# Ledger of designs, part 16: VHH binders against G2/M phase-specific E3 ubiquitin-protein ligase (G2E3)

Target 1, 328 residues: G2/M phase-specific E3 ubiquitin-protein ligase (G2E3), of Homo sapiens (Human) (q7l622r371to698)
Amino acid sequence: IWNSALDAFRNRNFNPSYAIEVAYVIENDNFGSEHPGSKQEFLSLLMQHLENSSLFEGSLSKNLSLNSQALKENLYYEAGKMLAISLVHGGPSPGFFSKTLFNCLVYGPENTQPILDDVSDFDVAQIIIRINTATTVADLKSIINECYNYLELIGCLRLITTLSDKYMLVKDILGYHVIQRVHTPFESFKQGLKTLGVLEKIQAYPEAFCSILCHKPESLSAKILSELFTVHTLPDVKALGFWNSYLQAVEDGKSTTTMEDILIFATGCSSIPPAGFKPTPSIECLHVDFPVGNKCNNCLAIPITNTYKEFQENMDFTIRNTLRLEKE
Below, E stands for the ipSAE of ESMFold2; O stands for the ipSAE of OpenDDE; V2 stands for 0.75 times the mean of E and O plus 0.25 times the DockQ between their complexes.

## First folded at step 4 (VHH)

Design n6 (from c2 with S31D L101I R106Q K107E; framework vhh_gefurulimab; at its last look DockQ between E and O 0.01; V2 from the best seeds 0.00; counts 0 for: pae E 24.8 > 2, placed apart)
Fold by ESMFold2, look of step 5:
Structure n6 (fold): chain B 328 residues (1-328), chain A 123 residues (1-123)
Amino acid sequence: as target 1 above (328 residues)
Amino acid sequence: EVQLVESGGGLVKPGGSLRLSCAASGFTFSDYAAAWFRQAPGKEREFVSAISSGGSTTYADSVKGRFTISRDNAKNSLYLQMNSLRAEDTAVYYCAASPTIYDWLQEHGYDYWGQGTLVTVSS
């Protein structure tokens, strides 16, 4: 679906008012029929695809990768453009940027100091760790000699006269690997983000955009989800009680299902869009064995069961297996 | 006007359980993050556990798995369920609140404090 979205933006005159209509064609190719909420499902899938694409690297939060094929195909520009369009059209919070990537966009690369956690290349991380743990000038010089060709290649060779020179060397290696290495991808991505004035808004309101662009460990809670879904039909007080207990159990880590998994199952989105969902998410109780997610209406049908254990097992089973199949 | 009042402290045997309460008044408790700190005799005040306004929790490693923080916004109350108590848990326990969580391990990260309740773990 990534390639289809890319082709749509590259191969026609883009009109922001009409960007969402293209989404229905692409969605119908892969994931279903037209429905209220399909736009937000498409944008959520697009953001997830982008996060997991070869354009980004990292496990929890993402920095740009150096992908020469993607750069040749101008994919960093198109990724920035798609992100900008998603934000303007009410798409979900991307929520995957490293603080380092965000700071580069807002304050400039020259005003940003990367950290070891920004390095996803094991060999580079090990070089930095070895240099940082050297305890004598002799040890430091030995390590530098072992890494001589790498340091020469990246332009970080320097005369070592004191042990404290290791701190500047580490800073230089981090700066090269995280920032300088991906300078061309970054500028291309940045140019794409200028679409519809989005980059300028990010730079003007950094605190607000940090909250929606950057990775956050606690992005969803049981309270947030319970308040997000309105009860459309009543009654089953027992099933609603089990639903609330299930949300608490997921928050407490007593299930392998995450809050994000529940949201994706019901809406197709892994985060709540800044403008909210359209249509408004809802929950209903059905006499069925297993939950049903209607992503076009943002509706979650929960099962009516005799015990909480049965409720949790049916929720976990269905959500986990449905989302696994959607990722494959 | 703003008050945090701890209760539920006392003497308990090693391996026992105790539940602390903190009653909040004079502010909209549901908008605040809340925490428990403790201070043993002759030691600095140390972080025990925190709960955000949204219900997310964190714990010091020394109490993880034994203590449970919770809140009841309808009753403007914060709780600490302490199980498997040890002699080193003996301390004055303080309730704290802040509209934001920053420097959550540190005393200066919280704006309002209670007067403390003594917990003694002794045979």
Scores: ipSAE 0.000, ipTM 0.083, lowest interface PAE 24.8, mean pLDDT 78
Fold by OpenDDE, look of step 5:
Structure n6 (fold): chain B 328 residues (1-328), chain A 123 residues (1-123)
Amino acid sequence: as target 1 above (328 residues)
Amino acid sequence: EVQLVESGGGLVKPGGSLRLSCAASGFTFSDYAAAWFRQAPGKEREFVSAISSGGSTTYADSVKGRFTISRDNAKNSLYLQMNSLRAEDTAVYYCAASPTIYDWLQEHGYDYWGQGTLVTVSS
């Protein structure tokens, strides 16, 4: 997915404002048959890959990394561009930006103060912690001597005269490691985000975009999913009742299936995109034993069963197995 | 060919001790950070402990004070001393290596992985 995306986005004929079309090639098909894919699923997978790529560092909240190979391949720019395109074309909320990264984008690196949690490098974090926890000037000097080569390399050596100097030192180390060190990646990434005017929007509406870029979506509820999926055809009243009961059961933890699993099964997404779903998600009642998810049209076909127990079992079985197979 | 091979797994009683080993080959192990991950039945793989090329160590909260990670660069080996074992420690334990220590609490932070060794803690 990643390589295909890169190739597509780098194509001279690619226009980021055009609709994205996704097709899957069936492997081992002598005819090279293709079937349509879900755009939002593709974008979800792309964002997930981006989040977990070497372009970012950190655990829950991430900053840009310094990767020389990635720089050579201009991947930071591509990442920014991908993110911008995803947001505009119905991709999920990334939600993995650190506040520091976000602030750098909105307010500028010169106006941003990083924190210890921005440091994913364990050794650097330990140095900062040791400096920050020093209790005497002598201890502080000792620590500085121990990490002398590192401090010298990054240009953070200074004269220590008081214990309070440790705060300036920590600030300098954080500034270098989190911001100055990755200034080139940041500039490239920022340039990519200018695609479709997304960066300008981020800067113009920081509160709205902070929620999208820095926070994972809230947990889905039975109410949210119930309202999200609309019924367009003559419904089976019993089946719809079971559907609502099932959502409640899932919310209550009475199933191994999660709300996110249900959404993924139906749409290919684990969360509602900021731009919403297109087409609008829908429920269909079918005389089948097992549910059918159509990610291309965001349609969930639920089975018509005689009992709720059967309904739940069939739903759980199908959803879990389908998702498992897709991950393999 | 890069290879990591875990050993030392087995059955142990609660409160017991076990020492895992990981033998690295095919690359300069001394230049790499190394880590232990574990995966319990029906659960996701989780971080256990890591050691930098320089010998700095970190542990998951669940194993702090009980587990000790160490390395012998001369032997291209990684170790995990597990003491005071609990039933919750039952898992397949994986050895991993990374050229960097960025985000080394996460699986994606590691390029090389072993096949794992099973540790079962049961009375």
Scores: ipSAE 0.000, ipTM 0.229, lowest interface PAE 14.0, mean pLDDT 91
Fold by ESMFold2-Fast, scan of step 4:
Structure n6 (fold): chain B 328 residues (1-328), chain A 123 residues (1-123)
Amino acid sequence: as target 1 above (328 residues)
Amino acid sequence: EVQLVESGGGLVKPGGSLRLSCAASGFTFSDYAAAWFRQAPGKEREFVSAISSGGSTTYADSVKGRFTISRDNAKNSLYLQMNSLRAEDTAVYYCAASPTIYDWLQEHGYDYWGQGTLVTVSS
């Protein structure tokens, strides 16, 4: 199916309005292979092939890869062209772009902030995690010394004078790994997406196209978050009751906080990793006025309050203000 | 220090126009993404429009076709041209900026904020 699409789309007399018909005919000429029963089935299989190809990396939410042979063969351009044509011809919602890739297409790479979830390379992810979990300047400098050669290679060495310098270091590593490293594939892919004016429409209607192009994390529900967080010993029954009521209120849209916001506040991640969290997320009831998210331990401390209204107000206030002030 | 100062707000009749300005200082504005948010009385802040350092723009559906965001990097300034104003546009308008943004549509996606300028649309 991929080969049929490549043959049609690489044709010197390529016509975007006609390319699907040509690809479908080429595929059906190969007797003894699976043939799509319709053009819609063909487009569905083609999009599945693109999603799972070496041109993209990541398990569910995908970014562009860096493949020198694919670049030489102009495959990133062809992929963009195929996606554009499929969208215009009523193909399936791709639904596999990372929000980061989408933001690069709409707003440009220079103002796009990647997140840890964008890093599919295990070793790079571990370096970022270690930097994020540093609690002292001495620990941070030790980590930097251990990965000095890598940081020098990618041009991310910087002076460390305070613990907060770790945030800029993480931003530099993420920016290099997710954006700068794949610059050439990205520009090629972007040019392909200009086919039939598709990129222009993505940029004009970003909310609608985000819904079509971007991976939607498994819907976070009150049940999922309730089961995700293990309760520490000696829980406060009333506070846990309020926590469960709060999760239900968030799910019902009765709070300005989202399930994603709660997860980021407690863990630093916007979605549950496929392998789960390490350490396992936990919840602790404390005699404090406001909740505290300890991202190093994936621990959420919730306040013990006299009323649910006070609980919700303090949760909403703290989560909102903490996320706004956080520089990552 | 990084500062954003809004100006140009005021009282205007329905159907009228206003141009808001935001003066940036203490940083290289040309490298930053910038946005306008607004907060109506008794409501939470909502996204209005954003512009990347490269000039790519986006708009909330409620203002698309009526408002135009622009920037002048030589003057370290961000602008919002508001046409065909409605009573529903009455709000305090805030300028926001950040060198990089993960969530363009949410206020928590931006590091730096101005104090706001009041726009009142009434007869």
Scores: ipSAE 0.527, ipTM 0.836, lowest interface PAE 2.2, mean pLDDT 85
ESMFold2 (binder alone), look of step 5: mean pLDDT 85; pTM 0.871

Design p2 (framework vhh_sonelokimab_d1)
Fold by ESMFold2-Fast, scan of step 4:
Structure p2 (fold): chain B 328 residues (1-328), chain A 124 residues (1-124)
Amino acid sequence: as target 1 above (328 residues)
Amino acid sequence: DVQLVESGGGLVQPGGSLRLSCAASGFTFSSYAVGWFRQAPGKEREFIGAISGSGDSTYYAVSEKGRFTISRDNSKNTLYLQMNSLRPEDTAVYYCAASPTFYEWLDSHGYDYWGQGTLVTVSS
């Protein structure tokens, strides 16, 4: 499928208005007239091939990769062109773009802020998580010293004088890794998307195209989150009862906190990775006033309270205020 | 004044057992989570485990789970560490610490009050 599409799209007589008919004919020749597929089936297979190609990185929500051989072969341009043609000819909703990639196409890279979920490189993600979870300037400086060579290589070294400097450092690392590192592939891909005026339409109707192009994570439920967290030994029965009631209240919309907020507070991620979390998320009960999220260890400490009302108020207050500081 | 005093350290043979105690004073013991840490010569301080104020919840460092047991007696304001199947690498100064909030092995800064330590030597 990919080789047939490349041959059709790179042909010197290529016409984007008729490319699908040409590609379909090539596919039909490969399968034989005894096993012809529909034009829609061809487009579906082509989009599946693109999604799973080396041109994109990430498990479900994908950003562009930096593949030097693909860049030399102009494959990012061809990918943009194929995607544009598929959209015009009624192909399937791709549904694999990260929101970040989409925003770069619509608003430009300079107006787009990547998030931790955009980082598919495990080592880079761990550096960002460690920086975000630093609670003292001394801890922050220790982390920076451990990853000094990496930060120097990517041009993100800066003087750290206060704990709040960690937010700018994280922003710099995300900007480099997700946007600047893949600048050339992105510009090539963007040019391909101009085929048949598709990029201009995406920019004119971003809400509609976001629903078609972008990945939507599976909705988190109280059951999913309850099963995600392993309980430490000798649990507090009342506190765990309140935790389960809290998850149900969040699901029922009786709390201003979302399931995503709870997961970010405990792990730093807004969705469950396909391979699961390492280490496995855990929950512990403490005689404290407010919950604590240890993102380095995926551990959520919940308060032991006398009433459910107090439990919910303390959970809502702490999660909302902690996430507000981390986003800003 | 908050004070934590460890006791029970000493010389023990490999494979032996030892029980450490930590006597607390100057605060409402049952309202604080308390834990055990150790520091071997030339090494960083290591978290062993902690127990909630009520005693209903415990958390152990993975390497210590199964051999070490933490318990507390709030009527006596005392924290205990039962150590079994001791090895030479368990040789260290053992500290008790108290905090309303604490982190496992990632952040000893969560503990506000510390004892002076008791030496445990595991040798033949």
Scores: ipSAE 0.000, ipTM 0.092, lowest interface PAE 23.4, mean pLDDT 80

Design p3 (framework vhh_7ocj_1)
Fold by ESMFold2-Fast, scan of step 4:
Structure p3 (fold): chain B 328 residues (1-328), chain A 123 residues (1-123)
Amino acid sequence: as target 1 above (328 residues)
Amino acid sequence: QVQLVESGGGLVQAGGSLRLSCAASGFTFSSYAMGWYRQAPGKQRELVAAITSGGSTRYGDFVKGRFTISRGNAKNTVYLQMNSLSVEDTAVYYCARGEDYPSSYEVTYFDYWGQGTQVTVSS
């Protein structure tokens, strides 16, 4: 299906306005009428192949890749063109763009701030996590020295004088990896999306197109988070009861903390990976005043308190303040 | 001054439905968790359903998918819709008030109880 679609769409005599007829013919030829043939089935399969192609990276929320062969073959342009044609001719909602990729298309790369979740490269993500978790200037300088060659290669070396310099370093790495590294694929993809005026419509109606193009995370619920965390042996029954009550309170909007905030605090991720977390997230009960999130092993330590009010106050205070500091 | 008054109980045939209501007075209804518990002859009182101030619910294992708890804060009333009733659902049903977001839904965590309403399911 992908190779046949590429050949048809690359044809210099192909008219985007007639894409409906091309889609229907290709589907019927390729599936031999054993299934009900339709333009919708063809476009659905084409979008699925595009989403899972080497042109995009990420598990659920996807950014553009840097594939040299794909660039040489003009595949980023063809992908943009296919996507535009599919949207105009009533194809399925793609639903796989990262918010970052979408914002680059609408507001421009210079006005877009990527986040850790945009980094699909394990080694790069680990460098960023290590930088963010540094607690001293000496620790930060040690981490920088260990990844010196990488930072020099990408042009992100900076003078470190205070611990807060780590935030600007992380922004530099994110900007390079997610935006500058893929500049050429992005411009090519963007030109393809101009087909039938689609890019201009995306820029004119960003709210509507975000709903169509961007990945919508499955809503985290109290049940989902409760089942996600494995309880360590020797749990405190009352503390676990308060933990489950806290998840219900967050779900009910009775806390300034969100389900996403809790997950980030414990794991560093805003959503559950398709393959699940490794190691498996765990919860332990400690005789401490405030919770502790150990992102390196996906472990959440919850406080043992006498009242639920005290539990919620300590959870809200620590999670909110820790995440606010890390976002800077 | 705190009062919980149940209504809607009665006799029903297996497979039928009943809707219980509990009218609350004497406290700020919207700030408390509300629950329904039941007790059959010779058995301990057990959780049927509970609802927080924000609307999140918890159900006893034997009633999941058949019963629905809801609350009307404007009317200071909590409801229990009981569908697909069986003989095993025969019990006195009690309305209860509890601390919002309790560490447990065990009977001892609820501080005020209604007098109960009898539900009898015949074969």
Scores: ipSAE 0.152, ipTM 0.626, lowest interface PAE 4.9, mean pLDDT 85

Design p4 (framework vhh_7ocj_1)
Fold by ESMFold2-Fast, scan of step 4:
Structure p4 (fold): chain B 328 residues (1-328), chain A 123 residues (1-123)
Amino acid sequence: as target 1 above (328 residues)
Amino acid sequence: QVQLVESGGGLVQAGGSLRLSCAASGFTFSNYAMGWYRQAPGKQRELVAAIYSGGSTRYGDFVKGRFTISRGNAKNTVYLQMNSLSVEDTAVYYCATEGYSEWGTPEITFDYWGQGTQVTVSS
C-alpha cells in the first residue's frame, strides 16, 4: 500500500488531481491477503499505514519522529502530500495528530508549547519528571549534574538560582525535544501538506480541521478518575471525601480545573493509555497546604484540610498555577 | 543538492514576447512538478504556471491564454513562453520545484527556488 502510494506520488506522471487514481490502479494490479476492493478502502489502509509508520511517534496522540533514513528518502514530504491528497479525495479523518503538532502547523512552532504527554522517549520523559519533582535547589542541581551531558548536547544548560528555575528548564527541554529536534521533518511534512492548498485550509479553519486531524481522548469523568487512583497505606477519610467531592465539582463545571488538568498534574499525561498507567496511579493524604503531583510514581498527594472550601481552593490554585508556569 | 538556474529574462516592449528557461539539477527532474512564480516590487510572490511530471498544466488567471509552460525531461529544463506582455507582467520570475530525492545538505529545502530572472516590460 505504502510502496504503491510512494511509486505513484514519485511517478514521472505525478499529478495531485490524478495521484490517487494512479496509486489505486497500481494497488489493484497486486494480489494479496488484504487487497483493497475500493478507492475508499485503499485510502483508509494508506492512512492507517501512515499513522503506524516510523514517521510518527506516540501511542494515540502522535508527533513527528526524527528518522534519519526517512529524511534521506524525503518520506516526511511524501507523507504530507499523501495526507493532503487523501483529505481532498474523501479519505478518512486521520484523527491521530497531537494538539501540539496541529498547533505547530496552524500557529507556528514558535507559538506552541509542548507538554510532557508529547514526549514518547522514556529517558527524556524521566529527566523531565525528575526535574519537575525537585523540591530544593540542591536537589535540582544534582539532577542537572546527572544529566549534564544531555542538557549540554541539546543546548538547555541554564544557571539555577531558585527552585522555580525548574519550570523554564523543563520548557527548554520540551521545546527542544518536541519542536527543535524534529524541525527538519516538520518543515518537510508541512511542505507536503501544501499540496492542493490543504495546509492553507487547515490554517484558515483550525477548529474544523482540529476535529478531523487531532486525536480525541476518551471523555474523563469523576467516576473514571476516582477509580483510576488507588489509596496509599494511611488514608484520611475526610480528605478522600473531599477528593471525591472535588472530582464531582470539576465534572459539574464548578471548578476552574479540568479532569485533564488533574491527570496531567498527577501523571504528565492528558489521557489514560490503552494499557493503563505503569505504575498504577495512587493518592496519598498529607498534612500539607497544597497538593503535590509526583509524576515519577503517578502519585497525587492531596492536602488534609478542615473544610471542603479550603480543599477546592488549594487544589484549583496549585494545579492550574503549576500547569500555567510549565506552559509560560 | 537541488539547483535551479533561470535564464531568458530582460527588457521587452509591451505586446512583445520572451521565453524563460530553467535548468534543473540535483534531483530526478522527470518525477517532479515544476513551477514558475513571479514577484513584483512591493507585492507577494504568486504562481504563474505549473507543469506536472505527466505534462498536465495549471495557469494563474492573470496569464491565461498568454503564457505557456512546457518541459524537456531529456534536458532537465522547464520553459515559460510569455506572449502579449504588458507592463503589469514586470517582475522577478522564479523557477521552483516541490521535491527531490537527494539530501546532500545539512539543511533541506522542499520548495526550492532559483535566484530569479528579471522581466521588465516598458510601455
Scores: ipSAE 0.000, ipTM 0.087, lowest interface PAE 23.3, mean pLDDT 79

Design p5 (framework vhh_7n9e_1)
Fold by ESMFold2-Fast, scan of step 4:
Structure p5 (fold): chain B 328 residues (1-328), chain A 126 residues (1-126)
Amino acid sequence: as target 1 above (328 residues)
Amino acid sequence: DVQLVESGGGLVQAGGSLRLSCAASGFTFSDYAMYWGRQAPGKGREWVSGISGSGGSTAYASSVKGRFTISRDNAKNTLYLQMNNLKPEDTALYYCATTEYTYDSSGYEYVTFDYWGQGTQVTVSS
């Protein structure tokens, strides 16, 4: 299917107005007169092939990869072109772009802040998680020393004087890994998306195109998060009661925190991976006033407070403040 | 037998500064989050600031943010509140507080109780 599309789209007489019809004919010829499919079936299979290709990385919400062979073969450009033509010809909603990739296309890379969820590389994700979970300057410096060669390679070494310097360090690593590292693939893909004026339409109507292009995680509910987090260590009846009340308040819109924010705070991910989390997310009730997200262990430490009002205020403050510093 | 003893209050002019102290005994101070609360005449208690057991996390009520700084010295079992640019509205009895865990008779249920000190009076004249 991919080869049929490449043959049609790379043809010296390529016409974007009927490239899909040509690709479909080529595919049908390869399958012979017994091929039962429709143009829509072809477009569905093509978009599925594109989503699962080496050009994109991530499990459900995807960013561009850095594939040197694909760059040499101009495949990022061809991918953008295929996507644009599919959209114009009534193909399926792709639904696999990360919000970060989408924002780079609409607002530009310089106005886009990646998040941990954008990092599909396990080793890079672990470095970021370790930096974020540092609780002392000494811990932070130790972690930096352990990954010094990596940070030097990507140009993210910086002077650490306070614990809050970890947020700028994480921002630098995310900016490099998700945006700067894939700059050439991104520009090539963007040029392909200009086919039939599609990129201009995406930029003009971002709300509509986000709905079509971006991955929509299964709606997170109080029930889903409550069941996701297991209580493994120190059960406190009052604190667990407040946790369940807080999840309901978030679902009911009575908090400025979202379900996604809670999940990011605890795990670094805005959605539940298809295979689930490893390790399994857990709740720990601790004698602290403020929650702590231990993303290395997918463990959320919730505070044991005297009142629900204090619980919600401390949860909202810490989660929002931490995520704000990590994003911007 | 948790004891909390506040000190450092007094009469101060608007725009002035005070540093409150809370001496803690009867529990392992470094294992517990601590907070400052206050009660103005004729009003209920309000939360002012909190600090984690390690001192790594702090939070403040919006009314005092930028003016007050909470800190602790775990070696001395002492909690502090540095109050700058005091306003007449800051006039109140200031309490330090913590929560203590009590094991029930079955061995593994935790009950949280609030412990408040006697307080130290802060009066800010306009």
Scores: ipSAE 0.000, ipTM 0.088, lowest interface PAE 23.4, mean pLDDT 78

Design p6 (framework vhh_7n9e_1)
Fold by ESMFold2-Fast, scan of step 4:
Structure p6 (fold): chain B 328 residues (1-328), chain A 126 residues (1-126)
Amino acid sequence: as target 1 above (328 residues)
Amino acid sequence: DVQLVESGGGLVQAGGSLRLSCAASGFTFSSYAMYWGRQAPGKGREWVSGISGSGGSTAYASSVKGRFTISRDNAKNTLYLQMNNLKPEDTALYYCATSEVTWDTGGSYEIEFDYWGQGTQVTVSS
């Protein structure tokens, strides 16, 4: 299917109005009864192949990869072209773009802030997590020294004078890894998406196109998150009551925080991995003003407050503000 | 029908001060956290400061911590940003924002804020 599409789309006589018909005929000639029974089926299989190709990285919500061979073969351009043609000819909703990739297409890479979930490279993700969990300037400098060669290579070395400087360092690493590293693939893909004016339409009607292009995670419920986090010994009963009430408020849309935000704050992930978290997510109750997410240990520290209003306000403010700082 | 209107920007010399205001309407102001963001010429948008609905909790970007102070007057539905010891690097369009809608898809949005004001320009000369 992919090869039939490449043959049709790379032809020097390529015509967007006939490319799908040509690809479908090539598939039929080569595979007979194994070919898709309709153009819609062909487009569905093509989009599935594209989603799972080496051109994209990530489990469910995907960003562009940096594949030197694919760049040399102009495959990012061809991918953008195939996607554009599929959309115009009534193909399936792709539904696999990360919001970060989508925002880069609509608002530009310079106006897009990637998040930890955009990082599919385990080693890079671990560096970011370690930096975020530093509790002293000395710890932060030690972590930087251990990954010095990487930070120097990517141009993210910066002066560290306060612990809060870790947020700008993380922003720099995320910006490089998710945006700058894949700049050439992105520009090539973007040019392909200009086919039949599709990119211009995406930029003109972002809400509509986000709905069809971007991955929508399975809805997390209060029950799912409540059961996901194990409670450490000697919990504060009132604080746990407020935690459960908060999860219900989030589910009911009575909080600006989402279930995904809570999960990212505690674990760095917007969804539960197929194999579950290691270590198992846990909750502890602390005499602190604000919650603390320890992503290295998947541990969420919740504050002990006198009122639920104070609890929700501190949870909403800290989770949203911390995630925003990590992006900025 | 959320409306946010910023004011108080202008031209100021390095080391000077400005106070920005944001008049909010169309929602229960005291129930929502409020934020200040900025966009410098040729750069992306960046978060500057945030304040909880009650005003009891504040946070700042490292670049402005100790120089800027966020505050709010819930009786007047107004958010403030007191900017002291301004630097040329603080030159930007400043806008206020609030979160009216739950944050979708783990914060991959260019705009994490659901409602933005039009902004007020701050220019810091040498």
Scores: ipSAE 0.000, ipTM 0.106, lowest interface PAE 23.5, mean pLDDT 78

